# VH-VL binders against Ribosome-recycling factor (frr): the designs that were tried, part 5

Target 1, 187 residues: Ribosome-recycling factor (frr), of Petrotoga mobilis (a9bjd6)
Amino acid sequence: MAKRSSYAKEAEEKMKKTLEHFEDELKKVRTGRPTTAIFEDIKVDYYGMPTPINQVATLSVGEERTVVITPWDKKMLEPIEKAINSSNFGFHAINDGNVVRVSFPNPTIEERRKLVKAIKEMLEETKVALRNIRRDDIKKVKEIKNEGSISEDEAKKFEEEIQEILKENEDEAEKIFQRKEKEIMES

## First folded at step 1 (VH-VL)

Design f2 (framework fv_pabinafusp)
Fold by ESMFold2-Fast, scan of step 1:
Structure f2 (fold): chain C 187 residues (1-187), chain A 121 residues (1-121), chain B 112 residues (1-112)
Amino acid sequence: as target 1 above (187 residues)
Amino acid sequence: EVQLVQSGAEVKKPGESLKISCKGSGYSFTNYWLGWVRQMPGKGLEWMGDIYPGDSYTTYSEKFKVQVTISADKSISTAYLQWSSLKASDTAMYYCARRGYSSGWYYFDYWGQGTLVTVSS
Amino acid sequence: DIVMTQTPLSLSVTPGQPASISCRSSQSLLHSDGKTYLHWYLQKPGQSPQLLIYKVSNRFSGVPDRFSGSGSGTDFTLKISRVEAEDVGVYYCMQGTHWPYTFGQGTKVEIK
């Protein structure tokens, strides 16, 4: 807010970037959960033209950890099956004459626990990075106080503002972690 | 329901080390600062320092930063005040007290019952 | 350090009569954020301090409305409209505006 110091705002900006990095790293953690996203842009031959699957079929998540691809034209069943099976994603597509089904492996409870442990370690690394930002910014505040640019009282209040911002960002990191943990543990 | 429970009275000789405790319950221990306040016999209150248990960040009054160490163990919701070498002038009642972490919360709302420390030969 | 001076040092009050305690700071307690961090505590005999009033005039939870705080800058007052037996003890003002936090020397309130 307007009453926060420039030092506190600098800490806020650095910590925001740290949380963005944490979110980006979590996106790289693959849960094995069924998703249509990886299939939507695979190209199929539609009457001689390379066309994304989502422009020739409806994709949905079905029962038993499957993605169900329903082409609007039955002639597209074989091209879609072929395109998915020849992709680098390692999925097995099955054409049943009406739809194409892609099964996702169901991760074991041990595999899910291993993924949760990995993202917990990422959370702890993120908290260390946040605390390093606090340490560096408090050091700057103490340095300008020693130079006589701010009073002892002002330095104390700036340090408390930086500590408050750290707590807010640690809490936000925990929420980001919890959302990803829920995604991994839910079927 | 908020309670701060402090360790029992101590009788020590000059030169001995001492560590006293303050255990919080009935609230989220890591979401509040814990401060230490000294009261010498028949005298007023003196703020010594604060700790934020979530990451053990400490602040000290200039007078006390070389005399004592403040620490916390969040796994058991306990804060500590420690002396490496006690002096007779450390004889006092020591209180722990809770304060908020947000800006503008520069006051203590709940207090422990106090720990009497007596240092004599 | 900010010096907090309380007057009087002791006060003897007939039950039901009003009491007034003054607290003066060596420097203004108005923070650059527009707030004034002046607080009042009561320590009853043999007990821990307890919060009565925070930020000049706000009564803490459970504090009777016979207690009121006022003031600005360097001059603050705690008033008890009708003193009761349970109000006996030592009253302390405290400032949180300037580092380090400092307390007044205390005002002892006794019943006649």
Scores: ipSAE 0.007, ipTM 0.564, lowest interface PAE 8.6, mean pLDDT 86

Design f3 (framework fv_pabinafusp)
Fold by ESMFold2-Fast, scan of step 1:
Structure f3 (fold): chain C 187 residues (1-187), chain A 123 residues (1-123), chain B 112 residues (1-112)
Amino acid sequence: as target 1 above (187 residues)
Amino acid sequence: EVQLVQSGAEVKKPGESLKISCKGSGYSFTDYWLGWVRQMPGKGLEWMGDIYPGDSDTTYSEKFKVQVTISADKSISTAYLQWSSLKASDTAMYYCARLPYYYDSSGYSFDYWGQGTLVTVSS
Amino acid sequence: DIVMTQTPLSLSVTPGQPASISCRSSQSLVHSDGNTYLHWYLQKPGQSPQLLIYEVSNRFSGVPDRFSGSGSGTDFTLKISRVEAEDVGVYYCMQGIHLPYTFGQGTKVEIK
């Protein structure tokens, strides 16, 4: 039955946009995603001539943080596997008779720490933005009350609604952060 | 536009203290580390260390850890490099450069650099 | 520490001719995240270093098409397809994979 005031709705809308911005910024945080680029320049022995992998095979990003290398000539499966395993890259290629699969290592502990620290800083900045929205809207409510447009009791109710909305959005920001932190730590 | 503006040239005597600055503008200061790079006269580049301005977390090259202190004030988007006691061997050009905190469009490289601060230490 | 070795230390190029600079690292620069943290910088006379190429082959904003990077693991090359007067300076490779970050000793490019 209870209807949120126009002031509380304004705060809710602004806070929702702030959380959407936070989510969009988190999507830009890289977790060491697989790429074909590092394999394209590796040379393999193709009939006695050193040849880049991308000239003898198709490379694509597959499931489970893997790069899938499909040679046009099946005789290149073993040379490609050997070239990657001998590259000093630290990758281990697996040849299944049809394709070569390369699993991408997870980020180092130091990199995960830097990424988690960065998103934690973003969370704190987001919380500051949320609290600023709350502060600005409470100020607006008090000014309108002082102008005589709303009662003192109505003003108190609106301030309580805005405070409840802040708590809801701070909790949501924490959940958004925790989901991204888990993604970084478990990837 | 992104800019890193460093403080002016300094002429000092051995044993004196010094603090030089690097002010960032045109970007979010807390989305980047600020690194310091030394170039001795006629020599190449040496990374000294960097600081994350958001919480003042620092990383130093072992060679420079005891020689200098890196600090930052995020409220004015400025990072600092300081010596408690200068030596003649500290004579060099000092550059600041930013490094992404996220793996971003510059591939976790020092993308923008300050103009440099020349420090001369002589008796 | 990773040692970065550049060859040659200097080269003189006739304008419009190609130039090639090599950089070799004492350890692989391929990171566990799949990226290769090898970058190229140019320091023009009297100026700050400027980023040319990041992660082996990606040209930084505003860098002309005549600059290209290639290589893998420990062996990298910067090529200038046709050297112009404005390309004079010292070129540095840099590894950003392990602390401390290290630079090559530099290659001085001059026009002749």
Scores: ipSAE 0.000, ipTM 0.434, lowest interface PAE 21.7, mean pLDDT 84

Design f4 (framework fv_pabinafusp)
Fold by ESMFold2-Fast, scan of step 1:
Structure f4 (fold): chain C 187 residues (1-187), chain A 122 residues (1-122), chain B 112 residues (1-112)
Amino acid sequence: as target 1 above (187 residues)
Amino acid sequence: EVQLVQSGAEVKKPGESLKISCKGSGYRFTSYWLGWVRQMPGKGLEWMGDIYPADSDTTYSEKFKVQVTISADKSISTAYLQWSSLKASDTAMYYCARQEGYDFWSGSFDYWGQGTLVTVSS
Amino acid sequence: DIVMTQTPLSLSVTPGQPASISCRSSQSLLHSDGKTYLHWYLQKPGQSPQLLIYEVSSRFSGVPDRFSGSGSGTDFTLKISRVEAEDVGVYYCMQSIQLPWTFGQGTKVEIK
């Protein structure tokens, strides 16, 4: 077992940031599953004050792929309905006099395939970014070797360490992708 | 639907400058290395260099690093190959090609432009 | 630089017959990541090169199954099981394990 070089540590830091960016981009991909999170921070007019829905109502996932919003004060039913219908999220809210319901239609097989294709493309872009980090760091090692600052044996060792880190991060990117793919296909 | 479209053929005299282009479409231009390959009349393929458009980082073959400049403008998804002073020996077909990034060195060249023929004669 | 040597330089094939092209590298193309960085391209007359096989044996999108690649280390082979008229052109192997990228000198395939 050998200690990794500073070149390998630099590559690891850059690749970690690349994987974090990939995870953040995947969070933006809507799976079509009912979720309360998208509605919790929408502002409604409560006694003249803009107030998040989660501070004036209970939100829950109900039957039939529906999010149910139960306001503590029934006077908030119409403001909540209007706020959701006016939002950028494209949902249609229905006020039944007791709760506000927002339905999430089942995504079609075609829609799921499009989502899987989109995240697959994001995975490939992420792998390209990881390999570019590896390429840049290996380039640096070769330049230092050519200047005579390190030996050929040291250069080979550093290149192998950087390559091992790339392998680890490509595997992690694949696992991140697989978890998101499963989420979409089980929607 | 990945496509690389190169500028048209050029006829120049020795000592003249030249800049040819390669425009990518159908993919994220900034996420892939773009290489330039020379083919002299009746000869094989030789790699000249490449560029990563996101930060304009370049790599050159030792043979070409003082002969040409590679650059890119990511705002219009276009890479360039430029000579300050052409020689008759620069007469060749020049191809741009994308590396798909399926290996740690930016792999195989998966999509190629149609080529730009450069003729340099006195 | 890694030197790529192809044999033969040219061959004439009767339609429907098999063809085989060899490529030898001056050093191993196997990387520590387990991949072998050897690729095959076809340049049809008057056209740009096109990728046929990447990483020794993987067919690129749209490439017919009559094309197959094999080999390891320094010795590689491209086989065409049944040569068709559309297969004429110059075939190139390439390594992408070490800069500068280098190509073989090419093998010209013609129909008899």
Scores: ipSAE 0.000, ipTM 0.431, lowest interface PAE 19.1, mean pLDDT 84

Design f5 (framework fv_pabinafusp)
Fold by ESMFold2-Fast, scan of step 1:
Structure f5 (fold): chain C 187 residues (1-187), chain A 122 residues (1-122), chain B 112 residues (1-112)
Amino acid sequence: as target 1 above (187 residues)
Amino acid sequence: EVQLVQSGAEVKKPGESLKISCKGSGYSFSSYWLGWVRQMPGKGLEWMGDIYPGDSETTYSEKFKVQVTISADKSISTAYLQWSSLKASDTAMYYCARDTWIQLWEGAFDIWGQGTLVTVSS
Amino acid sequence: DIVMTQTPLSLSVTPGQPASISCRSSQSLLYSDGKTYLHWYLQKPGQSPQLLIYEVSNRFSGVPDRFSGSGSGTDFTLKISRVEAEDVGVYYCMQSTQLPYTFGQGTKVEIK
C-alpha cells in the first residue's frame, strides 16, 4: 500500500484547505505595512458599470508608507478617491491630479498588541478545526474496522498516520502565524 | 494488567495551587486519549476535558477551560490536572479514565482510576 | 451542549425484580456515520464508575446478559431483567456524539 493510506490523505487534503482559509483570513487583518491587496477589488463606476480598481488602474507601494493608485484614464481619479474614502477600511485617499495616494500611519504598540492577540485567537481556532478533522477521520476508520473491511492492526496504523499529519499541519499553522506576527511587529 | 493509578487525597485552603496525577500502565499510554471527570460530593459525573499524551493535545469542556490545566508527560506515562487557585467549589472526587474513542467504542471510558479526593475548606 | 436527562432519579427494587432506567437527550445522538454514541456506566458504592453498555446496546466485556440497552435518536433505555444485590449503585448515561461529552444526572438503584 502507499506510504500513507487513503484515510490519511483525505485528512491531509481537508487540513490543507483549513490552512488556506487561515491564510486568507489573516490577509484581512489590517496591519501598518502598506499593501495594495485591500484596494484592488474595491468597485468604482466605470462608464456605468461597477468595476474593480485593479481593472482601471495600476496599484503600487510607494515611498513614505503610501499606496499609489495610477488610473489609465485621468477621469477615474475622483471615482477612485471617493470609493476608497467611503470604504469601511478607514483610509483617507488624496487625489493630486495624477494619482491617488493612500497613507498608512505607523501602528502604536497598543494597536500591535491587539492585532497579535487577534491573530493568536485565529491560530487557536484553526488548531481546533484541524483536531476536528482528525476526530472525524478516525471515526471513519473505526467504522470500516467494525464492518470487517480492515484489521485492528491496519486501523491503528491509519490512526497513527492521521496523527502524524495533524502534527505537520499544526506546525505549518504556527509558521503561518509567525509570518503574520513578524509583519505586524516590523511594520 | 491495564490500570490507571491516581495520586492520594488532598486537603487544601482556598487560593492554594494543586496538581494531581494519573499514571497509566499495561498499555500504550501515548496512543489513547485520557479524560478527567469531576464528581462533587453526592452529585453526578461531569466531563472536564481530555488529553492525548502522544502530543499533549487537549480538549476542554467550556466551563472548565479557565478553571484547570490538563497536561501529560508521556515519558513517565503520567497525566496531570492542575489548579492555580483553588476554590471551595472545587471540592470533589476527580477521576481519570481511558477513552476508547479511537477503537471500537466511541468516547466510552473502559478503564478508570481509583479517584483523587480533593477537599478545599477554610 | 447536549443535555442528558435520566428518569427516575432513584429506584428501589426487590431482589429478582426487573428495573428500567430512561435517558433522554436534548438533541439526536445519531452521528453522520449512522451510529449513535450513547453509553451506560455503573458506579457501585465507594467505587469508580465502570462501563456497562456502549453504543446504545452493546454489552461491555464481562457484563451479564441481564443488562440490555435500547433506543434511538433522543430516547434510550437501560433494562435489568432481574436485579441482584451486586447491581446496587448509581447508573449514568453519557453521550459522545458531540463535544463536550455529557452525562445524565444519575439514577440510584437500591435493594428494598
Scores: ipSAE 0.000, ipTM 0.424, lowest interface PAE 23.3, mean pLDDT 85

Design f6 (framework fv_pabinafusp)
Fold by ESMFold2-Fast, scan of step 1:
Structure f6 (fold): chain C 187 residues (1-187), chain A 124 residues (1-124), chain B 112 residues (1-112)
Amino acid sequence: as target 1 above (187 residues)
Amino acid sequence: EVQLVQSGAEVKKPGESLKISCKGSGYTFTSYWLGWVRQMPGKGLEWMGDIYPSDSDTTYSEKFKVQVTISADKSISTAYLQWSSLKASDTAMYYCARGPYYYDSSGYYLFDYWGQGTLVTVSS
Amino acid sequence: DIVMTQTPLSLSVTPGQPASISCRSSQSLLHSDGRTYLHWYLQKPGQSPQLLIYEVSNRFSGVPDRFSGSGSGTDFTLKISRVEAEDVGVYYCMQSIQFPLTFGQGTKVEIK
């Protein structure tokens, strides 16, 4: 047929889900970029009540890879500083009398290398999963051919379509990887 | 074409400060690490440290960590090597060299293009 | 630190004859990714170092095919099949598998 076969379409759908899973896993790989999100919900003592920092201060990403926390009330500078310094996140907050600054040091070369290796390993695992989908679908085509439901020529056409779809999805996986790699490089 | 152009030769006395430069052209300066390598007269090559100009992230050899400062000004595609107080033992040729593109999935540092060198002579 | 040891420290070669330089590392330079992070540089008299061979055996852009690299693990060799006058200088091996980056002490190649 002129359009891709139903066997090729089945492979295409499974491979699409595999690439979606790969993208979701890459989103979990943290970069060294400064972010306010990890501080927003840290609680400080405000009039005897544990209160999230974002309810007593403005948080923003500033210059020199810092998160700047500006409390509405200067009395909150020391509590915010202490809350961040006692958190499990390993950051050091500095109170300069007007704001609390949290420095995000750039990842070390070893840390950047490790992040890049992790996503490269994820890419290779994704390619293995794609090839397994191809293998399984080709097996189905061969079984149907052996049962006499399709001709030798039809089976060959379907197998070629599945191979083409694998190539397309391996190329797409590579592009997804390259986008995340660029994100790490430009952070 | 990729070029690294270094500042001219310097003659200094012990205790003086010095800052030498390395200007990159023909490539995206902020996308590549830039390293500094020392060569004492008649001796071999010693890696001193590297900088990533986009965010000024630095790595130093332990031997040089307290002796020099590496910095960069990305607005003029220039990296610097600086001493607060020179010693006679700092007499050497200093090279800058382009390191890897920040992404390093397949390897570690490799220097592909080198500056012409800056000769620093420290004597009383 | 990984120590890089070159042998010989100097050699004199008749033009057109082959030359061989050895480099030994104190630790394996083979990475878990299957790649070996050993590189060769040439410094011609009065000039900056230039990259010749990267990752054991790959010639850098513009490097003549008379240069070849080989080896694995801790033992590496740079060969020049037919030494020319332009090949005079000091050859350095370098490892980049871990910090600090370290160079061999250099091998000086001279024409007889």
Scores: ipSAE 0.000, ipTM 0.433, lowest interface PAE 18.6, mean pLDDT 84

Design f7 (framework fv_pabinafusp)
Fold by ESMFold2-Fast, scan of step 1:
Structure f7 (fold): chain C 187 residues (1-187), chain A 122 residues (1-122), chain B 112 residues (1-112)
Amino acid sequence: as target 1 above (187 residues)
Amino acid sequence: EVQLVQSGAEVKKPGESLKISCKGSGYSFTTYWLGWVRQMPGKGLEWMGDIYPGDSDTTYSEKFKVQVTISADKSISTAYLQWSSLKASDTAMYYCARHKGYSYGYDAFDIWGQGTLVTVSS
Amino acid sequence: DIVMTQTPLSLSVTPGQPASISCRSSQSLLHSDGKTYLHWYLQKPGQSPQLLIYKVSNRFSGVPDRFSGSGSGTDFTLKISRVEAEDVGVYYCMQALQTPYTFGQGTKVEIK
């Protein structure tokens, strides 16, 4: 939205990638909330071919913190149950003859505290990365200024734009953190 | 011809001060970072710090921040590495080398000085 | 700090035979600009280090084509297709993604 120099836009793009990485890392921090995503790509034997569960069944979040997996072919109930129970995710699946149910336990207070500590450390690492991008882009502006390609006033303007972008992205990182912290503490 | 020429070998006693130099020629000295790299006898390479001669901006490795001072005089295309009080553990070959930064990462050190051997012994 | 680990620490090569040196970083050296800030240097006996390969796979000016670099993320390799007598020395990888810039321990290459 803002009118900014190419140097500021470069910093903005790099910082955007850093925040995307932070969001992706936070998705790996499991809050105990039921989700279908971790089961969708588990492979089962479907008539001699390894096939992802999401291609042989419908997955949905049910009541009482459960994921319900409804295969289109009831012959797949046992293969799905075995695949989930053999997975590295540590879940226990139950086949009731119609669907496979997977229960998600509530994390303990101590587990929630450890998760919050972990994501806080991720936030601080993200902020360091954002500050390093700012530092490196300012160094680039200084180089082009010294080569005579831009004026002292232009360099100051570009450095101020980069500093403003840093603040915006640090604030966004804090908001991303707060959303995940709330999810952990209130789930 | 682009080159970096360093000052000659030094033999010093512990507690003495020392300032060694690295002079650039054949290129725009103020548009490249100049780094200092230490190599202790029989050991590998350690980056100590960089200086941008155009504005004398410096970046140090934390290990070397208190041990040395890096400076430059752009009017004579020369950078310096200085100790206020030498220790026997400062005995090493010291190299200067140039590089550029254009983004988060930095380009390689493409031109190196011949090295300055510093020997500190009682 | 990013830790750079080279293997092997030394190797003796029969003239004309290939040589391979590995370099591993404690974290990815890929930047969002699509570039990987991993460089290779050679220090011949009694000489200053010299640049061989920059940004993983680019040969520096004057470097023979028997030298090649490859790799991505955290795992990098320098290969010499046919080792010559003039290739003797210590090879170093270096990361320049962030300060402090760090070097591997070095790999000493000598002729049998």
Scores: ipSAE 0.000, ipTM 0.440, lowest interface PAE 21.4, mean pLDDT 85

Design f8 (framework fv_pabinafusp)
Fold by ESMFold2-Fast, scan of step 1:
Structure f8 (fold): chain C 187 residues (1-187), chain A 125 residues (1-125), chain B 112 residues (1-112)
Amino acid sequence: as target 1 above (187 residues)
Amino acid sequence: EVQLVQSGAEVKKPGESLKISCKGSGYSFTSYWLGWVRQMPGKGLEWMGDIYPRDSDTTYSEKFKVQVTISADKSISTAYLQWSSLKASDTAMYYCARDRSGYDSLDYYYGMDVWGQGTLVTVSS
Amino acid sequence: DIVMTQTPLSLSVTPGQPASISCRSSQSLLHTDGKTYLHWYLQKPGQSPQLLIYEVSNRFSGVPDRFSGSGSGTDFTLKISRVEAEDVGVYYCMQGIHLPRTFGQGTKVEIK
């Protein structure tokens, strides 16, 4: 709520980037969840020409761990079904007359625990990065104080602001982790 | 997995220089304070000082600041304790240890959870 | 400097009997963050020190339940409910709040 110093804002900006990196890395963690990427480049016969599925259909993640492939032309339903079923990925595609559905197997409890452990390690690395930002910025404040550019009281205020920002960002990192953990365990 | 490995025993004469090492592995070396602790033969533990390897920020106990230099080379995850001129009174076991605070170690020790095996330094004429 | 005083300096214990070690600091180890930076270490013969208890009462990973820490402010106690042969060694308290960091003199625990 209080206006923060430029030193605190600098720490805040660096920590925000660190959390964004953490979120991006978590998105890359293979949860065993359905993905369209595997199917996008599979070739189907379209008017005598091998054509990627993503050029003849819309691919989306549907309900119950299923990739839904909606061809723009219903005549492509059977070719898409056959192409996926004959692929080396081991998926079973079902054509229901409107879309092609591909189900993904559920990860085992043990597999989910391993994924949670991996993202927990990423959380700890993120917290280390946040603490390093705090340390660098506090050190900068102390240097400026020793040069006489700010008072002792101002330096203490800036250090306290930086520590408050660290706590906020550690709490946010924990929330990001918990959201991903829930996704893995309840997927 | 997480460990600190120290250099081997040294036998030196008074006036000689010495540099002993402590190599960290299995953790982020730059993110933890690393302390040096002296134990003279048959005596207790004495904290000498520490280093934060990421920026080589050092702190010394008053009695050791003129006797030794603490440094680190973060590129090889190794910290050093160095004497320019050894004295017989420097005969002791020297331990390096990591404080468990890791990333939250600005002012306080949270407990040194990982210790090296020690380097025995004997200084005699 | 904060002076850490341990009592007793040595004790001999019959196996299976309890042991108690006191540690007193010359000033309070309580920080304004609510934490008390008092830690206990054990050094077994011929070995490096190992962390037993951190922040007064928290057992470090792998430390048996028979070890417990308590206390506040300037007075702290380490208790071993049933001393075993492998518990022989020198016990040290340490304050982690002020510079320089200081240890107690150590308490030597021996089996009778």
Scores: ipSAE 0.013, ipTM 0.512, lowest interface PAE 7.8, mean pLDDT 86

Design f9 (framework fv_pabinafusp)
Fold by ESMFold2-Fast, scan of step 1:
Structure f9 (fold): chain C 187 residues (1-187), chain A 122 residues (1-122), chain B 112 residues (1-112)
Amino acid sequence: as target 1 above (187 residues)
Amino acid sequence: EVQLVQSGAEVKKPGESLKISCKGSGYSFTRYWLGWVRQMPGKGLEWMGDIYPGDSDTTYSEKFKVQVTISADKSISTAYLQWSSLKASDTAMYYCARLYGDYEGLYYFDYWGQGTLVTVSS
Amino acid sequence: DIVMTQTPLSLSVTPGQPASISCRSSQSLVYSDGNTYLHWYLQKPGQSPQLLIYEVSNRFSGVPDRFSGSGSGTDFTLKISRVEAEDVGVYYCMQSIQLPFTFGQGTKVEIK
């Protein structure tokens, strides 16, 4: 039958946690998408007081990969524009008389390639972790066989089950990677 | 580049506790088993145990499992080897080393730390 | 435990001459996946061990082609086609097919 041993189930659970961790790590990889977070704490001079932008303006993500900064006081348009343009973040802010707009450039081909390479390295590290789980569980099966607790045939069966589970999880890791790669290349 | 950097040499008396460290860099620390290997003066290499820092799962050689504790702090990419009460027979060079395997199940230590010399004398 | 036995224990070599080190295991190191989990390390004087060869015959990154490994089952050989001064040190074989991982007792290679 297709019923798996407790050794195979243990490997399966460990590998599942490894893939969950891989997915969580991939979520942390920045795709260059527009974000208000980097502007919120920039200080501007508000009537003699250094004040964070988020305390004098509303920040939102708009259309065309743009962050829109709407100050509550129109007199703050120029100070906000100047503060962002003089920051080390490399953005260009434009004041249109009502709001300050900051355009996020699309990632360059070179930047996308660097991101894809980084996540591919994470994939290979994940595959090594999966193979190490297989290694440990197969060694445990061999130890139990050498103690005489299971037969040669049983040990072979358990080792094959663990190898099947590794194959399934390596394929799943590839799918997780490809999903993230598509996200980066299409951003 | 993969690097494993170990803590400095230690001189201790029997009965004292000790914790030595191994810091990994240049790779994903949580995704590789990290092993500890002892080398007594003028003797060969002896595997003590290993740890998977991602979930702190440990494996020990029977000889060492009551003698030492292996642990890791993944937030600082550092593994530890600890004794609650040192003996003169613990005098040795201690190495950490990364375990690597490929899709066909190759298992070996690929990169090694510089070693920590522990001297225990009265 | 699998016992790893190296011969000779020491070897004195004239520079440019070949050297050969034998490693024998008390049990077969061939796994059911067809792989053989026998590896060779070099420890130069005052240095940590370094990987030379993994899975019998595969040279690790940066290892010169004068190093070669061969063997099967329980009988393995490391050959250095022409020994150079930087090859001085203690050579160890290791098995990783089962726990505990075990090393040979080492072969010291020195220049005459």
Scores: ipSAE 0.000, ipTM 0.434, lowest interface PAE 18.0, mean pLDDT 84

